# VH-VL binders against GMP synthase [glutamine-hydrolyzing] subunit A (guaAA): the designs that were tried, part 3

Target 1, 190 residues: GMP synthase [glutamine-hydrolyzing] subunit A (guaAA), of Methanobrevibacter smithii (a5uk20)
Amino acid sequence: MTILVINNKGQYNHRIQRSLQYLKIPTELVPNTLSIEEIEAKNPIGLILGGGPSIEGAGNSEEYIKHFDIPILGICLGHQLIAKAYGGQIDTSNTESYAKVEINIVNDENLFSGLAPKMEVWSSHKDEVKSIPDDFEILANSNLCDVESFKHTEKDVYGIQFHPEVHHTPKGSTIFENFYEICKKRCNND

## First folded at step 15 (VH-VL; from r3 with heavy chain V108I W109D)

Design w4
Fold by ESMFold2, fold request of step 16:
Structure w4 (fold): chain C 190 residues (1-190), chain A 124 residues (1-124), chain B 106 residues (1-106)
Amino acid sequence: as target 1 above (190 residues)
Amino acid sequence: QVTLKESGPVLVKPTETLTLTCTVSGFSLSTSGVGVSWIRQPPGKALEWLAHIYWDDDKSYRTSLKSRLTISKDTSKNQVVLTMTNMDPVDTATYYCAHSYWVQKYGIDAFDIWGQGTLVTVSS
Amino acid sequence: QPVLTQPPSLSVSPGQTASITCSGEKLGDRYAYWYQQKPGQSPVLVMYQDDKRPSGIPERFSGSNSGNTATLTISGTQAMDEADYYCQAWDFQTAVFGGGTKLTVL
């Protein structure tokens, strides 16, 4: 079964797909304009919401977040969309973060399995999640951003502000492998 | 038809920087999915992958040599360039450039077309 | 760098089956690729993505990959198959080659 990568028009969306393919994880890159029915017809085991230039250009991504009960991972813009969809606050960062950043991993039971206590990541964003929604918990933070990653306390919905799909994030493959394991366990237990 | 040709052959002195150019034909370096690797083979020994560059300028390097390698491309000149610093006699090898093509549906990244190779000799 | 281990040599009689192995930790979780190299020549792709044969490669070439081992199989081996064979895999965004196997057909 397939993880769908939702193309939110950022420069790295095809790198997400390539990263999954290198790991032998079944995947498709699809437009963010597909209907709910078109996504359902592909019977995915998980969704990855890719990066993009703006929340306004994210097509149907918020609908996907609200409708689907399969695991969801939001990367960069996708992370921000998840926070927004659940009532969190997005604000412009007081600093631009365009370099390698060391993040502190505060929960390693799931997406960050095997990566604690710290990880070097490529962080490039102007906007940040200012406050997380009520039913979410923080998985990682940094000196530059209080919310580098979060998850829903009950659902398999995850956000990361950094890019695991680029060579500047050396352990990025482990993020994708861990997400695939989450998807497989959910599929097996449903 | 796709072809690749390495510059050289080259004689370099120890500690010098090697620069190799791969000139490509029959495809564009900007074509979505295209990649080029450099791979070397010391005389009588195994193939050793060095570096890769994709059409979108994504790059990767052999970990043990990362500090010595730079790969780049010039799409207007149909060239992929490898630079390797601080050359040593153990770096004497035939250096190949090789084409790969990633396709969304198939994920192919095989090295399907190789250059003829160029001999790089590092004097002792 | 991850290590892919191949036997250094293999000898078979004409008409027999040659099985060239490539071992690496959880290699079956990655795609394996195979290259044939004859003396003085560049490598030639003979198998990609575990079991896919490129156009122009004889049907007697086949591949498999599971667990820790990928295998290139040549049935009905011919003298022209005598060559060095290299396996290759991607370890995420980096590539690695095996040490090569010299196939001799006597």
Scores: ipSAE 0.504, ipTM 0.823, lowest interface PAE 2.7, mean pLDDT 89
Fold by OpenDDE, fold request of step 16:
Structure w4 (fold): chain C 190 residues (1-190), chain A 124 residues (1-124), chain B 106 residues (1-106)
Amino acid sequence: as target 1 above (190 residues)
Amino acid sequence: QVTLKESGPVLVKPTETLTLTCTVSGFSLSTSGVGVSWIRQPPGKALEWLAHIYWDDDKSYRTSLKSRLTISKDTSKNQVVLTMTNMDPVDTATYYCAHSYWVQKYGIDAFDIWGQGTLVTVSS
Amino acid sequence: QPVLTQPPSLSVSPGQTASITCSGEKLGDRYAYWYQQKPGQSPVLVMYQDDKRPSGIPERFSGSNSGNTATLTISGTQAMDEADYYCQAWDFQTAVFGGGTKLTVL
């Protein structure tokens, strides 16, 4: 019942793992260079794709997104990688790299359960998803970014532009708890 | 031997700012996993966590006191500093700094080593 | 902020078992830590991550955590165990302490 955190070399990736550990969620931080077989061997119930400096440095993260049929949560770069994998549009934003942002939660089911209608988050907007891919829906937006969060309409694939693993996101732990519940529920149904 | 020692004023006037320094020895504040917290205890009352700082400069604060607290570290001096503004007699307490250690593999983050504490009295 | 509730006091005779409880919403989904504090002294870690003993802590100390309650158990309680005991948990980088339990050994 382990959630794997895919290390995309972002400054907060270890904090994702630490956050999960605070919540007593079984987790392992692994390099984004692991093969599909190596990931499979760990029998994860979910994947969290961490942030990072660039898409080019994301290793096999995009392959993980395409291959695995388990719940996936992308954070920042991970969020963008999901968009890329499914044909969405990513581009440079005209806003600051990091900022406190109030997001509007337009769909509070599952990942954002208990968090509506708004929450304060720490978000990076160096790059952002400009257009969601087909078969996705927006879960949250802000005055700075139209796509703060999205979800596949049929799969448990979630993306969030903000960082729930930092203290600047006061209710970030709820995101992880909700994702863990999604993972457990999926596992029990398989 | 790992040690922590609190230093600063023992008497503060109301509305003044308290600055406490925790000097550590036996470990480096830059070591991965290392954290230091400030914890206070009013006389005859319970422990109250105030703030925490990790080796990676990640900081956290007690929500109710966040606007009054600032925690920082100087790795070269092996010091962690806590600043608390607008002190009030209700803030009279023994202030402790404590060492924590987050182990990536195990997720341990206990306050395993404490300073002796310093009593700070807020009075006009 | 989450609240951890402890009984204010507990009395046991030497040799008896003391059970100190710490209750909080979904505490079982968090790791519990326990600290012993004697008068005029700094707290001492006696239990971490629910049921793990630091080196130097006697085996008569044990811990458990399930549901909404963590428990520190002291078997064969000795006079030297008389102290205040505090439970503690992390809530997303926020540490929270219980109100403390004064254990008296009669």
Scores: ipSAE 0.850, ipTM 0.926, lowest interface PAE 0.6, mean pLDDT 95

## First folded at step 16 (VH-VL; from w4 with heavy chain S100Y)

Design x3
Fold by OpenDDE, look of step 18:
Structure x3 (fold): chain C 190 residues (1-190), chain A 124 residues (1-124), chain B 106 residues (1-106)
Amino acid sequence: as target 1 above (190 residues)
Amino acid sequence: QVTLKESGPVLVKPTETLTLTCTVSGFSLSTSGVGVSWIRQPPGKALEWLAHIYWDDDKSYRTSLKSRLTISKDTSKNQVVLTMTNMDPVDTATYYCAHYYWVQKYGIDAFDIWGQGTLVTVSS
Amino acid sequence: QPVLTQPPSLSVSPGQTASITCSGEKLGDRYAYWYQQKPGQSPVLVMYQDDKRPSGIPERFSGSNSGNTATLTISGTQAMDEADYYCQAWDFQTAVFGGGTKLTVL
């Protein structure tokens, strides 16, 4: 019943793990260099792909996205990696790299369940998803980014550009809780 | 041996700013997993958490006092500083700093070691 | 901020079991921590992550957490156990303390 946090070497990846710990969610932070078999051996109920400085440093993260049929949450770089894996478009943003942003939640009662339609988040906009891949839908946007969050229409694959693991995202814990619920439900149905 | 010691003024006038320093020994503020919190206790009342600072300089504050609180650290001096603006007699309390440590599978993530506390009285 | 509720006081005879409760919304989905404070002293951690004892804490101290209630249990209560006890939890990155329970050993 463990969620694996894939460490993509971002400065906040440890905070993802810490956040899950505070929420009493079983978790393990693992390097993005683990083989598919090593990840499988851990029998995770979900994957959280952390942020990172570059796609080139993401190791096997994209392969994880393509291989595993369990709930996946991508954060920042992880979000972008999901887009890339499914044929979306990523490009450099003209906005500030880090900022407090108010996002508009426009869809999905699951990942954003219990949250107000608008919420403040800490987001990085160095790179962003410019176009969502096919079979995805936008869950949230902002005045700075059209794709703050998206989801696969059929799979429990979620991406969020912002960082729920930092205190500048006051309601970030709710997102982790909701994702955990998604993971548990999936596990119980298998 | 881990030790924490609070220092600062013991008397503050209303509307003035309180600055407290926590000097730590036996651990480094830059050590992964380490954190320090400030917690206060009015005389005869309950403990009240105020602020926390992690090794990576991540910070958190009590929501109701966020606008008045600033927590910072000087790793070279092994000190954590708390500032609280616009002090009021209601802020009279013993102020503690406490050690926090979190590491995957091994962390306690609790306030396992406390300073002796310093009584701050706010009075005109 | 979430509120942790404790009984303000509890009395127990020596040798008997004391159970101090801490109630809060979704507390069962959070780790509970307990601190002992004697008059004029700093708090001392006596239980962390619901049911784990720090080094030096007697085995008569135990903890549990389920539903919305965490419980600190002191079996074979001794006179030296007389103190204020505070529960604590993390609401994400915010620490929250209960109102405290004064345990009197009669």
Scores: ipSAE 0.846, ipTM 0.921, lowest interface PAE 0.6, mean pLDDT 94
Fold by ESMFold2, look of step 18:
Structure x3 (fold): chain C 190 residues (1-190), chain A 124 residues (1-124), chain B 106 residues (1-106)
Amino acid sequence: as target 1 above (190 residues)
Amino acid sequence: QVTLKESGPVLVKPTETLTLTCTVSGFSLSTSGVGVSWIRQPPGKALEWLAHIYWDDDKSYRTSLKSRLTISKDTSKNQVVLTMTNMDPVDTATYYCAHYYWVQKYGIDAFDIWGQGTLVTVSS
Amino acid sequence: QPVLTQPPSLSVSPGQTASITCSGEKLGDRYAYWYQQKPGQSPVLVMYQDDKRPSGIPERFSGSNSGNTATLTISGTQAMDEADYYCQAWDFQTAVFGGGTKLTVL
């Protein structure tokens, strides 16, 4: 029951994996250049798409988003890749975010279970999702970013613009635990 | 053969800043998955974890002491340095540094090799 | 930071089984680690990730962790096992130690 962390070459990808290890969540950090077949051979119960410097450096991540029907969580760049893969719009944010931000949680049923109504998070990005794709709904927003988190209405595909893997996001562990519960429920149901 | 050795003052006055150095051998502080922690033990009392530094310079601190602690490393000297400000007699303890290694499915994500420790006494 | 609670002491006779507990809220959802410390010496890791033994630790040491409690078990306890024992867990990005258990073998 392994969650694969897709290394999109940002500074925090190994910290995502380490965070999962400390939460006793089985995990493996893998290159974003693995083929679909190589990912399938690992039999993951979920994917986490890590942060990175650019969409161009995201390797096969968009292919993973389009191909796999297991739960997917996109963090920062990964959040933006999900939006792009489903037809959303990405653009430079009105304000670069490299600070602590308070987000408003507007839907707490899955990824944000136990975290409403507000959460302190660490943001480190210049680009943001300007519009979400059809068949997605917003889970969280802030004064600085209208789309801090979203999910697909039918699939277990989630995005978060902030970084739960750093200590500046005090309740980041709950995000990872909630995602793991989503993965386990899907696995046990199937 | 992984070894660690703590060095620093044996006696510190109240309010002074303590600086401790952990000199490591048999491994590189830049090796992926490596980390070093500082842990202390007051005489006759329990172990208390203080701070950790990873190979990629990520750091963590005991929450109750975070405002007093700074951990850093000097890779060219194979040294990890702990600084603790505003020392008090209750901070009298043996201070240990300990090796940590974990990368993916390899290694022990805990403190598998410890230095001999150094006793720091804060005078009254 | 969560508290890991251990009994302060435990006494067993040689050859008997010692069970040292470490309690914490939902500790079974985290890995537990155990350290042995003899007087005047540095701690030695004797169990990691709940139930894995480092090289050089005798097979009579075993571990378990479920619910709120991790347990270090020493079967066939020997005089040389007399020591203080500490549990440790990771609280997300920070480490926490238990209060320690003094094991006496008589």
Scores: ipSAE 0.683, ipTM 0.862, lowest interface PAE 1.6, mean pLDDT 90

## First folded at step 19 (VH-VL; from y2 with light chain Q93H)

Design z4
Fold by ESMFold2, last read:
Structure z4 (fold): chain C 190 residues (1-190), chain A 124 residues (1-124), chain B 106 residues (1-106)
Amino acid sequence: as target 1 above (190 residues)
Amino acid sequence: QVTLKESGPVLVKPTETLTLTCTVSGFSLSTSGVGVSWIRQPPGKALEWLAHIYWDDDKSYRTSLKSRLTISKDTSKNQVVLTMTNMDPVDTATYYCAHYYWIQKYGIDAFDIWGQGTLVTVSS
Amino acid sequence: QPVLTQPPSLSVSPGQTASITCSGEKLGDRYAYWYQQKPGQSPVLVMYQDDKRPSGIPERFSGSNSGNTATLTISGTQAMDEADYYCQAWDFHTAVFGGGTKLTVL
């Protein structure tokens, strides 16, 4: 029951894998250049799309988003890639996010279970999701970004703009545990 | 062979700041997956984890002591440094540094090799 | 911060099985680690990730972890096994040790 972490070349991808290890969640960090067949051969129960410097450097991540029906969580760049893959818009913010941000959780049914109404997170990015596709709903916002997190209305596809894997997001472990529960439940209910 | 050695032993007075240096050998502090923790043990009492530093400069601290602790490393000197402010007699203990290695599902994500320990005595 | 609770002491006769417990809320959802410490010595890792032995640890040492309890089991206990034993787990970014168990082999 492995969750694959797709390495989109950001500085925190190894911390995502380490976070999952400390939570006893089976995980493997893999290059974003693996083919669909190579991903399938690993029999993952979920994918986490890691952060990175650019959409252009995200390798096959958009292909993974469009092809796989297993749960997907996009973190930072991965969040932006999901929005783009489903027809949302990405734009450079005129303002930078601060080191720590309080987000407002507007839907706590799945990924944010047990975390409402607010959560302190680490945010260090200037690009943001400007609009989300029609088949998505907002899970969290902040006074800096209207789209801090979203979910596909029918699929287990989630995005978060913040970093749950870092020390400055104190409750980041709950995000990973909630995603793992989504993956396990989906695997058992197929 | 991986080895770690704590500086000291040291005598400090209450309210003073403790500085301990762990000198490492047989591995690089910049090697992906490497980390070093500080753990203490008061005489006749249990082990107490204090702080950890990873190769990528990520750090963590025991929550109850976070305001008093600072961990850092100097990779060129093979040293990990712990600073603990406002020392009190209850902080008298043997202080250990310990090796950690885990990356890409390889290694032992725990404290597999320990230093000999150094006695820190806090007394007026 | 979670608390890992161990019995303060345990006595067994040579050749018998010693079972040292470590209790914490949902501890089975985390890896447990075990350290042996003999008088005047630094701790030695004897079990990691619940049930894995480091190189050089005898096969009579085994581990398990389920629900709220991790257990270090020493079968065929020998006098050399007399020591303090500590469990440890990761609370996400921080490590936590149990209070320790003094194993006496009479």
Scores: ipSAE 0.769, ipTM 0.892, lowest interface PAE 1.1, mean pLDDT 91
Fold by OpenDDE, last read:
Structure z4 (fold): chain C 190 residues (1-190), chain A 124 residues (1-124), chain B 106 residues (1-106)
Amino acid sequence: as target 1 above (190 residues)
Amino acid sequence: QVTLKESGPVLVKPTETLTLTCTVSGFSLSTSGVGVSWIRQPPGKALEWLAHIYWDDDKSYRTSLKSRLTISKDTSKNQVVLTMTNMDPVDTATYYCAHYYWIQKYGIDAFDIWGQGTLVTVSS
Amino acid sequence: QPVLTQPPSLSVSPGQTASITCSGEKLGDRYAYWYQQKPGQSPVLVMYQDDKRPSGIPERFSGSNSGNTATLTISGTQAMDEADYYCQAWDFHTAVFGGGTKLTVL
């Protein structure tokens, strides 16, 4: 019952795994260059796509999104990769720096359970999802970004622009816990 | 052999700033997975975690004392420094630094090696 | 901040089993750690990640964690086991210690 963290070479990817460790969530940090077969061999119950400096350096992350039918959580670049994989639009924003942002939770089911109506998050808006793909819904927005979080309407595929793995997101642990619950529920139903 | 040793003033006046240094040996503060925490213990009372610094310079603080605490490290000197402002007699305690190691499920995410501690007394 | 609650004191006769509890919200969903501290000494890690013993810790020490309670068990308690015991957990990015339990071996 392991969640794989896909290392997209972001500065916080190791902190994702550390966060999960502190939450007693079984996890493994793996390179984004693993083959589909190698990922399958690990029999993960969920994938977390970490942040990274660029889409070009995301390795097989987009392929993972398209191939696996398990819960997926994309963080920052991972969030954008999900949008890209499903036909959404990504573009640069006016700021390249991280910032504390208060997000408005539009849908507090599942991933944002217990977090409504607002929460403080550490978010980067260097790049952002400008348009969500079809069959997705917005879960959270902010004054800086219309798409702080989204979810596939039918699949357990979630994207968040912000970083729950850093201390600047005080309630970030809840995001991971909720995602883990989603993974466990899915596993029990299969 | 991993060792940690606390150093700094043993007497501080109220409202003054405490600066403690933890000198480490047997490991590098830049090694992935390494961390160092400061923990204090008032006389006859329980352990109280104060702050932590990781190899990647990530830091965390006790919420109630966050505004007063600053943790930093100098890898070249093998030192971790804790600064605590506006000291009060209630802050009188033995202050420990402790070793931490965990990365990708290797090691233990606990305080496995402690310094001997240094007693800091806050008094007029 | 989460609070870890321990009994302030516990007494056991030599050879008996001592069970020191640590209770906290969602503690079962966190790893528990235990430290032994004797008078005038620094704490010593005696249990990590619920039930793992560091090298050098006797097998009579064991740990468990379920629900909201972690337990440090000392079987065949010896006089040398008399000490203060502190539980600890991570509250995400912060560490939290229990109030400590003074174990007396009668």
Scores: ipSAE 0.923, ipTM 0.960, lowest interface PAE 0.5, mean pLDDT 96
Fold by OpenDDE, fold request of step 23:
Structure z4 (fold): chain C 190 residues (1-190), chain A 124 residues (1-124), chain B 106 residues (1-106)
Amino acid sequence: as target 1 above (190 residues)
Amino acid sequence: QVTLKESGPVLVKPTETLTLTCTVSGFSLSTSGVGVSWIRQPPGKALEWLAHIYWDDDKSYRTSLKSRLTISKDTSKNQVVLTMTNMDPVDTATYYCAHYYWIQKYGIDAFDIWGQGTLVTVSS
Amino acid sequence: QPVLTQPPSLSVSPGQTASITCSGEKLGDRYAYWYQQKPGQSPVLVMYQDDKRPSGIPERFSGSNSGNTATLTISGTQAMDEADYYCQAWDFHTAVFGGGTKLTVL
C-alpha cells in the first residue's frame, strides 16, 4: 500500500516524501529512471510525480503516466507532464516563476474535498498548462493561471501546478490526504 | 557523538529580543535529513515546540508565535540561532535545542538528542 | 493547533503495567512519539513512530497508536521509570507535544 514519489530532481521532491511521512502515508521516493517493470514490482497504489527543472529531465515520467492505471498526482512539472502525455499544451508564462497564489476551487470533489471555495498555495508559473487535454476538466484556477489544477474525467489522474509539500501551502496536507484516500478507494474497488 | 549546547542570555527584560544559539557537534547541519528544533518548557509546565530548521534551510514555526520567531543556521559554525522578539515574563522557560534526522525512511523523525537546556528569565 | 491530551498523573506499584494515553484528533493517522523527563534533566526519547524503541530503551517499554489514541506501555514498571512522559506528533510541518503525564511508582 505504498505511494511512489517519482523524483524529477526538483528542489521540493524530498519534501513530498517528508510530507507523506508526517501524514503516516507509506511512500518511497524513486528515481525517474526506473523501468516500468521496476515500478510495477513495487506494486504502488498511486504515483506522485514531483517537480523538476525541465521536461527533458523527467526521465520515464511520461511513460509512467501512459502505462499505469492507478491514481496519479502530478505536482508542478508532474502536472505539466500529465498534460503533455495526454496532448495538452504547455507554454512559458509571462509571470513570476514562484508566488503565493489564491486559487479558486471550481470542483471540490475528491482531491479538493474540504478545501473549497479558495485556498492559498505556493505555485510556479514559469511554465504552465495553457490548454487542458481532451477528457480533462479544470479543478482550480487563479488570476495568474487558468489551469492551476485539472483531472481526467474518467481516470484518477490529477495535476496541480502548485506545491502542497511546502509551508507556503498551509492546507497542503489535505491534498495529500485526499489523494491517499483516492488511492485506497481505488485499491479496495479492484 | 552527537551533542547540542544552548547558549545566550539568562536574563532578558520585557519587550527585548532574545537571541539563543545552539552549537552542535558530531553532525553537520548540511547533512541530508538533519534538522534542529527549539523547544521550551516553562517551570513546572509542559514542553512547547517553537521552531524547526532542516538541512535544506526549510523552516517552520509555532503558529501562535510565528510573528516573533526567527530560526537560522550557520553551517560553517555548526550553529542554529533562534531569535524571539518582544519577550514577556510569560516567556520565562528553559529553552532546549534538539537534534532531528529522517530521510528516505532512515533515521528518527523525532527529537532523539537534546541539549541540556538554558533557563531564560524575563523580568524587569 | 491540534491538541494532544494526556492524563495529568498516573500511579502504579512496582511490577505493575503502566499505560499512558495520548489522545488527539486524527492521531491514529499520525506517528506518535514519547519522551521521558526526570526532574532537572532534559527529555529523553523513549518511543518513536508509534511502537519503535530507540537504542538503549528497555524492552519493557512499548507503544501503540490506533483510532485517536496513542499509548505508551511500561511493563514491569520499576522505580527508575518514575518521570514525566510527553507524547508528541507532527501536525504536518509543525510539532505538537501533549500536556505530559506524571508517572509515580509507589
Scores: ipSAE 0.925, ipTM 0.961, lowest interface PAE 0.5, mean pLDDT 96
Fold by OpenDDE, fold request of step 23:
Structure z4 (fold): chain C 190 residues (1-190), chain A 124 residues (1-124), chain B 106 residues (1-106)
Amino acid sequence: as target 1 above (190 residues)
Amino acid sequence: QVTLKESGPVLVKPTETLTLTCTVSGFSLSTSGVGVSWIRQPPGKALEWLAHIYWDDDKSYRTSLKSRLTISKDTSKNQVVLTMTNMDPVDTATYYCAHYYWIQKYGIDAFDIWGQGTLVTVSS
Amino acid sequence: QPVLTQPPSLSVSPGQTASITCSGEKLGDRYAYWYQQKPGQSPVLVMYQDDKRPSGIPERFSGSNSGNTATLTISGTQAMDEADYYCQAWDFHTAVFGGGTKLTVL
């Protein structure tokens, strides 16, 4: 009953695991270089793809996205990797720095349950998803980014551009709790 | 052996700023997983968490006191500093610093080692 | 902002079992920690992550956490166990303490 955090070498990846610990969510931070078999051997109920400096350094993250049929949450780079894996478009923004952003939640089902209509988040827009892939829907947007969050229409695959694991996202814990519920529900139904 | 020791003024006037220093030994403030918290206890009352600083310089504060609190660390000096502005007699308490450690499911994500505490009295 | 509620006091005779409760909204979904504090001394961690004992803590100390309540249990209570006990939990990025329980060993 463990959620694996895929370390994409972002500065906050360890904070994802710490956040989950504080929420009493079983978790393990693992390198993005683990093989599919190694990931499978851990029998995760969900994957969280952490942030990172570049797609090129994301190791096997895209392969994880394509291979595993369990709930997946991508954060920042992880969010972008999901878009990339499914044929979405990622481009560089003119703003590279992190900033406090108010996002508009347009779909508060599941991941954003209890968070609508708006929430303050810590986000970086160095890179961002410019267009969502087919079979995805937008869950949140902002004045800085049209795709702050998206979800696969059929799968429990979620992406968020912002970082719920930092204190600058005051309600970030709810995101993790909601994702955990998604994971548990899926596990119980399988 | 992990040790923490609080130091600073024992008497502060109302409206003044309190500066406390926690000097640590037996561990490094830069070690992954390490954290230090400040906790206070008014005489005869309960423990109250104030602030925390992690090895990666991540900081957190008690919400109700956030505007008054600043926590920082000097790794080279093995010191964690807490500043609290606009002190009031109600802030009279024993102030503790405490050790924290947790990383990658290892360690005790609690305050496992405490300093002896320092009594700070706020009075005109 | 979460509040952890403890009974202000509890009395037990030597050899009896003491159960100190800590109540909070959905506390069972958070790890509970317990600290022992004797007069004039700093707190000492006696339980972490609900039911784990730090090294040096006697086996007669145990912990549980479910629903809205965490419990510190001291079996075979001894005179030396007389102290204030505080529960603690993490509210995501912040820590919260209970109001404390004075345990008296008669």
Scores: ipSAE 0.928, ipTM 0.962, lowest interface PAE 0.5, mean pLDDT 96

